# VH-VL binders against Probable carboxypeptidase X1 (CPXM1): the designs that were tried, part 7

Target 1, 162 residues: Probable carboxypeptidase X1 (CPXM1), of Homo sapiens (Human) (q96sm3r113to274)
Amino acid sequence: TGCPPLGLESLRVSDSRLEASSSQSFGLGPHRGRLNIQSGLEDGDLYDGAWCAEEQDADPWFQVDAGHPTRFSGVITQGRNSVWRYDWVTSYKVQFSNDSRTWWGSRNHSSGMDAVFPANSDPETPVLNLLPEPQVARFIRLLPQTWLQGGAPCLRAEILAC
Below, E stands for the ipSAE of ESMFold2; O stands for the ipSAE of OpenDDE; V2 stands for 0.75 times the mean of E and O plus 0.25 times the DockQ between their complexes.

## First folded at step 5 (VH-VL)

Design f3 (from f1 with heavy chain N35H Y50W W52S S53Y, light chain R91A Y94F; framework fv_enfortumab)
Fold by ESMFold2-Fast, scan of step 5:
Structure f3 (fold): chain C 162 residues (1-162), chain A 120 residues (1-120), chain B 107 residues (1-107)
Amino acid sequence: as target 1 above (162 residues)
Amino acid sequence: EVQLVESGGGLVQPGGSLRLSCAASGFTFSSYGMHWVRQAPGKGLEWVSWISYSGSTIYYADSVKGRFTISRDNAKNSLSLQMNSLRDEDTAVYYCARVGYSYGYYFDYWGQGTTVTVSS
Amino acid sequence: DIQMTQSPSSVSASVGDRVTITCRASQGISSYLAWYQQKPGKAPKFLIYAASSLQSGVPSRFSGSGSGTDFTLTISSLQPEDFATYYCQQANSFPLTFGGGTKVEIK
């Protein structure tokens, strides 16, 4: 199976290790960007099934802190699980860091240019992207490049790491 | 920019019928639930009907249930309200509105409204 | 159905005044409450959602508070453009219901 899931879906990665450039609301914050998370339906539920960047965010990013140097090998994404609307990211780039201040991008092995990963085309179907070259770093960021026309950059994710 | 434009309002006699339309632009219409909300002259806001983004789930206010039919055409980015057996108390400005947020049925964008007058 | 009661029905105020409008639900709605502003001859404008969250582009002098059954909209320093009718709306369950409105008018 290669490298196993890091633990966004299983909650091994705590909410405190998830950050984002912005969020539309608390209920669409980075802690909601976990693979297979579902929208709320109970009285008092003020949350939906995705992280969604604020509308004005020109450079959205979703960040995971693995806590220590970790070999990142792949990314799985889904769109937004919601009873109110659907949104999904259609392409993204990946960046890594050891200190959350200096970042380097995942690059296409043959061209040396930043890799752009095609992502989702519906809200629910998981899409796996294996990194061209696994990277050892503490932090990983997903940077939405395109998303559903007229929608918002929203995603749920899992990271493959060992 | 999100824009909603209503049309189809007019003067109609009691017992008559009228069809309202709402043309949507500036967003992916098929991704959003839609509402009709009305306001009688000099009165407050009254929710009329909601339709889910797919069109499969529909709710009506009791005051219009059985007389009004909400529908949508996602290919044409349009919302409709078929109003039958109109009564004088249906006289109002009718607004088309979009469901705003993922965790609540809020009205984040509204059209300009179209006036329906039921009078003999 | 959840009934929404607003008070006062009207308030006379001057520019610079602090205006407080209250909204009461007939049963618990958690934080599923919005506030709208409507000027004469215009469609309502979305101001606040989830009881206290300000919609993008709305001036910071507007604030909302409350949960459960009792909610408040506050305008900290009334401006000329704020003279309007304000409505609360519960988003907890169908049918969706609005308060009767509060008209903020020139003193």
Scores: ipSAE 0.006, ipTM 0.518, lowest interface PAE 11.3, mean pLDDT 88

Design f4 (from v1 with heavy chain V29F N32Y Y33G G98V R99G; framework fv_levilimab)
Fold by ESMFold2-Fast, scan of step 5:
Structure f4 (fold): chain C 162 residues (1-162), chain A 119 residues (1-119), chain B 111 residues (1-111)
Amino acid sequence: as target 1 above (162 residues)
Amino acid sequence: QVQLVQSGGGLVQPGGSLRLSCAASGFTFSSYGMSWVRQAPGKGLEWVSGIYSGGSTHYGDSVKGRFTISRDNAKNTVYLQLNSLRAEDTAMYYCARVGYSYGYYFDYWGQGTLVTVSS
Amino acid sequence: DIQLTQSPSSVSVSVGERVTIDCKSSQSVLYSSNNYLNWYQQKPGQAPQLLIYWASTRESGVPDRFSGSGSGTDFTLTISSLQAEDAAVYYCQQYYSTPYTFGQGTKLEIK
């Protein structure tokens, strides 16, 4: 049985529950990493449609706090919605935690290694990845592994959870 | 009133180092990207480096590995550290504000600071 | 890298005349209906000043005799009625991709 969206796109998950390892700017912060969010203009600042890690961030991550133990079953990602450049994550790993301090990864059972999910190839088309084994945890992290050559690790996401 | 006040230029020998500073006032510094553009005597403009409001950096091909841009939002200042200087780095160096709201253009410029690399 | 070529490299015109300066890009700087091209004016002994951004949008405080046009690879800066104070070097600049690059400049002299 598939789980419904957790609520990044619907705003049911508040901005305070979204964190990231780094952000290029406020307009590219974790609160902008919501599925289908659009680039825009507010109070004289141009906000882009994505979370983007800083260029020098060697281990970028995007984190969602579900607030309580939650069964995570899938992840949907998009690239950056922007009027001035292309960026998208092409692969990522997923980690979980109950306390935001101790983390465990989603694994590929055949290799025993962390699962690497193929992600986006354009800025707008959503790509769904079902987790090989749903995990119960409070926190989930997406860890970009590769992204558009010459670009930055940027994404918009939704989490499937119950 | 937007102001960018530059300092730190001077005469240095080849292989030497200098740190340029650009102190900003009149706007919310932390919300804007900053950039450095140089101009050799009698020559055109060359973009050197940029730093986003969030701290990520970009460099022109001629300075990669030798120059480092950084910012201190608490001091409203952007810096350019020049290392392994060469005679061809002799130029007027300008800091400039990057117009974040409507794309990447240099809407306000500092007065410039001269860097002369000579033995 | 995107190369910008300006023409002419130098021009001398009289007060009240119209002048055009061209900027040609080695590749398109058009994305989603926006041209990532700026124009700057630099007077002797001064820092450059922004005149036009997004190829045709005039910066606040810039006289309306300055206008920008073009799209994709071919851009033009027009000064419709020259004043003595317009003697300067004019530069186009692209911000479509890093490294950001400038044209070589056009020196405008007033007779």
Scores: ipSAE 0.006, ipTM 0.492, lowest interface PAE 13.6, mean pLDDT 86

Design f6 (framework fv_iratumumab)
Fold by ESMFold2-Fast, scan of step 5:
Structure f6 (fold): chain C 162 residues (1-162), chain A 119 residues (1-119), chain B 107 residues (1-107)
Amino acid sequence: as target 1 above (162 residues)
Amino acid sequence: QVQLQQWGAGLLKPSETLSLTCAVYGGSFSSYYWSWIRQPPGKGLEWIGYIYYSGSTNYNPSLKSRVTISVDTSKNQFSLKLNSVTAADTAVYYCARVGYRYGYYFDYWGQGSLVTVSS
Amino acid sequence: DIQMTQSPTSLSASVGDRVTITCRASQGISSWLTWYQQKPEKAPKSLIYAASSLQSGVPSRFSGSGSGTDFTLTISSLQPEDFATYYCQQYNSYPLTFGQGTRLEIK
C-alpha cells in the first residue's frame, strides 16, 4: 500500500508551504498548483487552474514544504485548467532537501542517472509517478524538463507522502 | 530593507508625455511585479498597471491606450510613460512592489512624484 | 469593474477608542482584500492582506475580518499615530480597485 496524499488538493498543506522559482502572475502562482484546482469562470477573474513559471525562467521549479521529515513515495500531476489556452508539463525531475539549500535528485535504480518522469499529454488527466526509491526529506521540488510546444511549463500537483 | 526611489516629470502641458522612473534598492528586483499607482489631489488611489521583472505587463483598461511600463533589469529600474496628458492626469504618482505570492497588494512604495498638467 | 465602497467616509475618535471601518465590494472577492494606511504627504502603507493577515511590523491593535463582499478593519485601542486615511483594495479581478477612503480624525 502506498502513502496517502500529503494535502495539496485538500488544502491541508497551506499556501505558505508552496513556493516556485517564478510565476507568470498571482493567479498562476504556486498556491494555484494544487491537484484539481479550477480556473475562474467570470470575465476579469485573476486566477487560473495551475502554477505556471514565467517564460524567461531557465530553471523552473515547484516546491512543497511538508513541515517535517516526511517519506515521499509519489507525485500526481495535471496540466493547466483554463477556459482560453492549453499548457502542460510533459516531463519533470524530482529533488529533495532537508534544509531547502542542499538538494538531491530522485534516481533510477537501473541506470543510476536522474529519473525523468513522463508527465501530462492533456490538461485534465492525472498522471501518477511512483518514485523508484521513496525518500525521507522535509522539502520536495518538481522541475519541469519539457512541456507542450508553444506553451508554458504549467502544472497542478499532489504529493503522496507518509 | 527594500527601498524605492522615483524621479521624473513635474510640470506638463496638455498633449505632452509623462515620464517617471523608479529604482529599487536593498532587495531582489527579479521575481516581482512592479506597479504604478496614482492619486489626484484630495482624491483616492487609482491603479495604473504593473510589469513583471521579465517585461510582461497588465494595464488598467481606462489607461491602456496611453500607457507603457518598461523595465531595465541591469539597473533594477522600471519606468512609466503616459501619452497625451490632460488636466485629469494631474496626480501624485507612486511606484510600488507587488507581493505576488500572497496577492496583488503593494508592500513597498516610492516617495511619490507630483505631476501637474496645466496650460 | 468591482466597486469598493467604504463606510463611513469620515469619523472622529479619541485615543483609546475602538474604531471600526467597513468596506463593501460590488461583487464577491473571496478574501482578496488589502487594507492601507496613508498619512498626509506620505505614500500608503499596507496593514492587512488577504482580508485578515497582519503585515509584518504592523501593531497587533489592527485586525481585519470578512469574506465575500463585506470586510471590516478594526483598531482595538486607537493611538495618536493612527489618525490617517484608510483604504481597502480588492485583488480578485482586473482592474485592481480601491475604496474611496475613510478619514480618521481627532475628536
Scores: ipSAE 0.007, ipTM 0.515, lowest interface PAE 11.8, mean pLDDT 87

Design p20 (framework fv_nivolumab)
Fold by ESMFold2-Fast, scan of step 5:
Structure p20 (fold): chain C 162 residues (1-162), chain A 120 residues (1-120), chain B 107 residues (1-107)
Amino acid sequence: as target 1 above (162 residues)
Amino acid sequence: QVQLVESGGGVVQPGRSLRLDCKASGFTFSDYGMHWVRQAPGKGLEWVALIWYDGSNKYYADSVKGRFTISRDNSKNTLFLQMNSLRAEDTAVYYCARVGYSSGYYFDYWGQGTLVTVSS
Amino acid sequence: EIVLTQSPATLSLSPGERATLSCRASQSVSSYLAWYQQKPGQAPRLLIYDASNRATGIPARFSGSGSGTDFTLTISSLEPEDFAVYYCQQRSKYPLTFGQGTKVEIK
């Protein structure tokens, strides 16, 4: 509630604060999982606009370290910006941690089950999901649950936090 | 302050029915899922039933399925448990309890309980 | 259903001593495990949720740890008001289940 972007898009959150369960390549690593990042060429390296988990990763996750206790209120996601193919996450769960070892999930208000957020249906349109209850934690993880059939779990994200 | 107050307990014969009420105050009742949990004399806790915040989904323990019905009236801040075909093994203190996100959807507030004794 | 087994059944200790209570699950519950305290004639009170998070108002002497199937509640230095029955509870699957309880009593 009322919280501004944490800084994935603006680069206020450094690459060292982004981690993932796996990545298909360096050009699809967690540092590429920033909202509105574009595919292209920089410093001689060809890269794509998204983080993408490896094909064999059964439990993919994308992690942000806010560096200190932070109130997380929402998540914005996009699919992969690419000149080669389409990929996007269609649903995900959210987890939080104070130490990156013990995690608790964002939950549906009444059922007590982990909340499953509907995400993207195309590569570019941002989809905002407000968390049912803002959480104070240092770390936040996005856990893709489903993605484009025949594709890979790929996303770009921004976190709303204060 | 959050309060949950149970009522409707008493002594009933096997095969009969009883309705328990739980009156909530101090929070927005319609935002929370509610549960019934029971405890037989001298024994541990047993989960009985769950109802979602809007009443749309309900879940029951196998031991009470088909006999007990959980319901709620959000306009009256009241949770209900209709108990039919009561058995001696249903003898217990019945607690209504709230689950909330800030406590990980565990039971953060409980009523003081109401005793139901099923005996002939 | 997931069965939670608590040990020991009874723990006899003196004020100032450390209490260590165990809860084992018949299958993995990840970190979806809570601890409650209950005193005679009273409703249970939430102590720890999601294995290690202390609930609001709970003193720092209470701590929880574990994941998967093996969980521990520790009371670093028992106060007189801590002599009670303690229950673990899982919410990984319905039906929600509780352990049988560990009674912490004065020696």
Scores: ipSAE 0.000, ipTM 0.474, lowest interface PAE 19.9, mean pLDDT 87

Design q12 (framework fv_nivolumab)
Fold by ESMFold2-Fast, scan of step 5:
Structure q12 (fold): chain C 162 residues (1-162), chain A 120 residues (1-120), chain B 107 residues (1-107)
Amino acid sequence: as target 1 above (162 residues)
Amino acid sequence: QVQLVESGGGVVQPGRSLRLDCKASGFTFSRYAMHWVRQAPGKGLEWVAVIWYDGKNKYYADSVKGRFTISRDNSKNTLFLQMNSLRAEDTAVYYCARVPYSYDYYFDYWGQGTLVTVSS
Amino acid sequence: EIVLTQSPATLSLSPGERATLSCRASQSVSSYLAWYQQKPGQAPRLLIYDASNRATGIPARFSGSGSGTDFTLTISSLEPEDFAVYYCQQYSNWPFTFGQGTKVEIK
């Protein structure tokens, strides 16, 4: 029971299927938003271990294209793995789409309002959130709602799907 | 308002030691990597050293490696540069500088600088 | 070590004129290049990062362009306060290096 990882960590989901509303730099782009990805440590390394939105991005989102209708059941997030600094998202919402144009949100079963998932409190510890009701869609978006004060929304993620 | 204030500069004789301090305010100091950059009189800028946000990783320019030590005290919002075995070539204005959260080593804020003169 | 060569060494111009400053890298630095302004007796001030992004508070008359090995800083119309020394800096490779500077002075 339960759905396995979709493949952000394993690279089964290619970089071309990851998109974001914005990125601080290429080395903090959506292709870096993979669970357990690590920052560069040596001469010439120009990449970090997270996707991070631009500081001025008022509506940040991180998007995964599963390529076909897929049953999304959960999300795992981590904060930023970096030798420069730490950042993490503290809460997020989830949206789904079949065409990347029309989106619907994951909803709290009891209240009928958009579900807000509590996320990370440190850069490394993975936090799993099971969706209240699994959704069948091609695309899934994570929408950071709050993050470490004074910082930017940064995350690494894996999606549980079948 | 981000502020970086250097202190500890002065006139010292060759072979002596000197410690520079850089007091930070207006941001969460413990989250940022910090650098020292120097400028010899009438010359351009030269990167000296970096210390990562957690104080664990340190890197130095070849010209100062083995003589200078960078350190920080996050509880005091202070960056340090311990300069040993000083040479005439170390004469410069020393700036502390911050890099931004992006994985980019450009300097978004600089202190006003402190002059170190190595001579008799 | 990547060497950055700035040209010209000195630009003599009048207020209201356009200034164009060049920075060339000995090897590709992609877009990992910043520009700084330094006035006499003052610390450098960040103007441009990632080759073309203006830093917070920097007037629109300053713009950066280029990628790889050839970069340009443009000041569309010089104000009296813009007469200063300008440095480029690469952060593509260790050690991080600066150009030797271009002095923009009143004609």
Scores: ipSAE 0.006, ipTM 0.516, lowest interface PAE 10.8, mean pLDDT 87

Design q13 (framework fv_nivolumab; at its last look DockQ between E and O 0.03; V2 from the best seeds 0.00; counts 0 for: pae E 11.2 > 2, placed apart)
Fold by ESMFold2-Fast, scan of step 5:
Structure q13 (fold): chain C 162 residues (1-162), chain A 120 residues (1-120), chain B 107 residues (1-107)
Amino acid sequence: as target 1 above (162 residues)
Amino acid sequence: QVQLVESGGGVVQPGRSLRLDCKASGFTFSRYAMHWVRQAPGKGLEWVAVIWYDGSNKYYADSVKGRFTISRDNSKNTLFLQMNSLRAEDTAVYYCARVYYKGDYYFDYWGQGTLVTVSS
Amino acid sequence: EIVLTQSPATLSLSPGERATLSCRASQSVSSYLAWYQQKPGQAPRLLIYDASNRATGIPARFSGSGSGTDFTLTISSLEPEDFAVYYCQQYSNWPFTFGQGTKVEIK
């Protein structure tokens, strides 16, 4: 009854379909924001296991282009997998668009206000949030609202969609 | 202000053991991977060991693997290097160093170093 | 492991002159290269990261350039405090490696 993973973890969604408001470094870019991606120290891959926004970014967002109208039903997030430090997003909002220019937010069906999803409390444990009402759109954005005190907004994600 | 202060260096006989401490202040120590880097007299820099922010993973240079143990106590903001079976070639100034926390792995802060001399 | 070769081993120059230091990698390190300054009896100090970005507090006379295998550190006009040993370091591949150093000394 649920929609399957869109394909961030499986690489079915290519790096070119992932965008972000900013990135701290190339090794923390949107292409690193894939569920279960690992820091690559042991294999000579020094890239970190997360997307992380730049510290000066006041309105961070992580964006996925599904390529066509798609029914978005849920979001799975993890924190940063790193040998260097830990970070995780503790709450986020979700937005949708058909043209990447005009956006509408996921709403809490009981209050009618923007839904704020509680997210991670550690770097590794995946947290699933089902959208209150599935939305049909081409683009989906995750907008970190809060994160670990003294840390940075970092996440890995998968999108549930059909 | 970020500070790293090493201690525990000294003169020691070959085959003996020595422990180095590095006290951190001015940043959230428990969120950073920490390194030991050494420099033999008149020589260049050589990376020695790294420990993850939570102490879960450790890596060593081949020259010290099996003899040195890196550890940390996040409640005391302290990094340790236990050096066993010391050899003359281990004579060096030992620096503790912090990796920049943006996901690039250059060393943004270094301690002032502590000298270890292994001689009879 | 990636070997970093610095040249020349020694640069003998006067204050006010331009210094150009080279670091060559045995294989591509992209832009994942840092430069450090070390004075006698002192710890290394970060100067440049990601090949061309100045670290906080580093004077504008220091600049880095290059990508792939060939990198350059330039000091546009040497000050007395700039006479030191300079090291490059790569962080593209594990294990991390340093160059052997270039000594910038007064003529």
Scores: ipSAE 0.047, ipTM 0.635, lowest interface PAE 5.5, mean pLDDT 89
Fold by ESMFold2, look of step 6:
Structure q13 (fold): chain C 162 residues (1-162), chain A 120 residues (1-120), chain B 107 residues (1-107)
Amino acid sequence: as target 1 above (162 residues)
Amino acid sequence: QVQLVESGGGVVQPGRSLRLDCKASGFTFSRYAMHWVRQAPGKGLEWVAVIWYDGSNKYYADSVKGRFTISRDNSKNTLFLQMNSLRAEDTAVYYCARVYYKGDYYFDYWGQGTLVTVSS
Amino acid sequence: EIVLTQSPATLSLSPGERATLSCRASQSVSSYLAWYQQKPGQAPRLLIYDASNRATGIPARFSGSGSGTDFTLTISSLEPEDFAVYYCQQYSNWPFTFGQGTKVEIK
């Protein structure tokens, strides 16, 4: 327990290390999926406050490349920061990889199935989920499972890692 | 099918009040920021006000600030505009409009409008 | 706030002719510009978003182009139903603003 933030919020993790399955627009790309990022009223309104997958994306994911083998211990998520609209993920799974090609999931010890983490219920309140078991890997994916009815999966995140 | 229907327009004297309603259907109303946009007879479009999806933030054009109040009731899928201290310059067709939510801020659906005439 | 200036104020043309409408922004709006059509007694109708993308159900004769400060709406061959007022709107910076309109009328 107690690993520090990897650096999505602080920008220590550069934009080039963030990828996603899809994005609704440039202003909702993975580079906007950083914890506490704000809608860009001051920066010309080109940038909104989240990553959002396309509505038609049947298998959405948000991926972080830590750049080296890293012990992941937890995830913090927020919904979309926007004055005019809102969306948020209500549950997600977590996957890990060493090569970004083969993935394994965080598991629920009780059922033996992939763990499903409860996520957000409003745009701003951060929700922390500690992994049942810390995992050593280079890549971590968040895979939205459910989100606000009638919307799209949108999130901001921070990763806890050593 | 997305539909926005304004009501409550009419003829009123200067200094009086009027409330406009906009009933929404065909989409999840509580997920969208909603706007009022008006058009004076023979003139162009003027943005009036916006309310955030949960009612938490409201913004007004300078021309109506302090006199108009935007509000919403998500349980009834209804947007409101309370218009106080009406002036002749407030005479216009008032439209309820929805912003496209994919991170772009253009108005993809408009109501038919309701006419407000402020005169003696 | 960003001022949009449309020209000409009135464009008098015949059916079958090409219409070219201009919108100039006081500051760069990148590609975040929409075009609307409005007929008398009707609400505005979205034609073009993001400078060049046709909205759902808009005929191919409507096209938009431009970026930065200079934008154009083109109607390749006017139909009788296209005689209307056209407005541009920017959404690159708050607050949203509209141009004053260009009326396309029968010569």
Scores: ipSAE 0.007, ipTM 0.497, lowest interface PAE 11.2, mean pLDDT 87
Fold by OpenDDE, look of step 6:
Structure q13 (fold): chain C 162 residues (1-162), chain A 120 residues (1-120), chain B 107 residues (1-107)
Amino acid sequence: as target 1 above (162 residues)
Amino acid sequence: QVQLVESGGGVVQPGRSLRLDCKASGFTFSRYAMHWVRQAPGKGLEWVAVIWYDGSNKYYADSVKGRFTISRDNSKNTLFLQMNSLRAEDTAVYYCARVYYKGDYYFDYWGQGTLVTVSS
Amino acid sequence: EIVLTQSPATLSLSPGERATLSCRASQSVSSYLAWYQQKPGQAPRLLIYDASNRATGIPARFSGSGSGTDFTLTISSLEPEDFAVYYCQQYSNWPFTFGQGTKVEIK
């Protein structure tokens, strides 16, 4: 009955449509920020199970290019799937854009301020947040605000769109 | 022309292991994600596993997770399925299938399959 | 997982007749739905992708429609070679899943 996934988990959204402000490594790049993606288990595997921003990144963001104007309605987030560390985002903001230059935020109806969405409290449980109001845009960004103490801003995500 | 040829099927006892191979030809193997799909005798199709074009990611059906391992050797144009701790319910024809790489994850080409029979 | 339910289980028809096959999803799969044909002793063959796009080499008598949860495969006029089992498959979410199949048999 809800809006279907945009296709991060199913890989309908190609890697080239995923971007980020920074990445700790290639194996933790935006192409690894897909819902339910798993870390490599083999020795020497360079790929881990999340996008992780650099610790020195003061304004981290994860971006999805829908390729065309799309009505975004919700976001699903997970933490990092890893055999090495526990990391997850505990809250984030959402922004939209049509040209990747001018951005507007998802705002709370009550205060008019940018909404802060609660995220994860463990690595694997997916957390769904519906946007207060669906937004039509080409680009959507998740902006981690808080994360596990002592950890890094890491997440996996799916976007809901109709 | 695109060709996928499975091999390695046979009769094994429960708890044993078996490895299946799928030899690909007629296309640039390293550019395509590959899947295994199986079909029990007289039954429908069941998705088993997928591996990225470069082996960077894998997904499994819950029914085989922890027992089966999908892998590939792009230098040999070969897809593999290592099946451990085999059960009677794993009895099926196993197909390798190619995924159309331009962002659509349907199976555009299939092998003819190889039969795996797990029986005591 | 997303469950795909096909109906009817068996469809008995004569050559030249119209065949209508249904596939219902337990939740929305958008248009991420494919149809396959399988003949006895053969591998499945792709017919339709993205709910309504006919695969290369597939005759015009095959058509797909639908979105969200309800999908239909139509064979406008059955040819003798069309008697087979047909499967729908979603690729919206992991794990990918198939319907249980509809057998189109000769009456």
Scores: ipSAE 0.042, ipTM 0.688, lowest interface PAE 3.7, mean pLDDT 92
ESMFold2 (binder alone), look of step 6: mean pLDDT 91; pTM 0.919

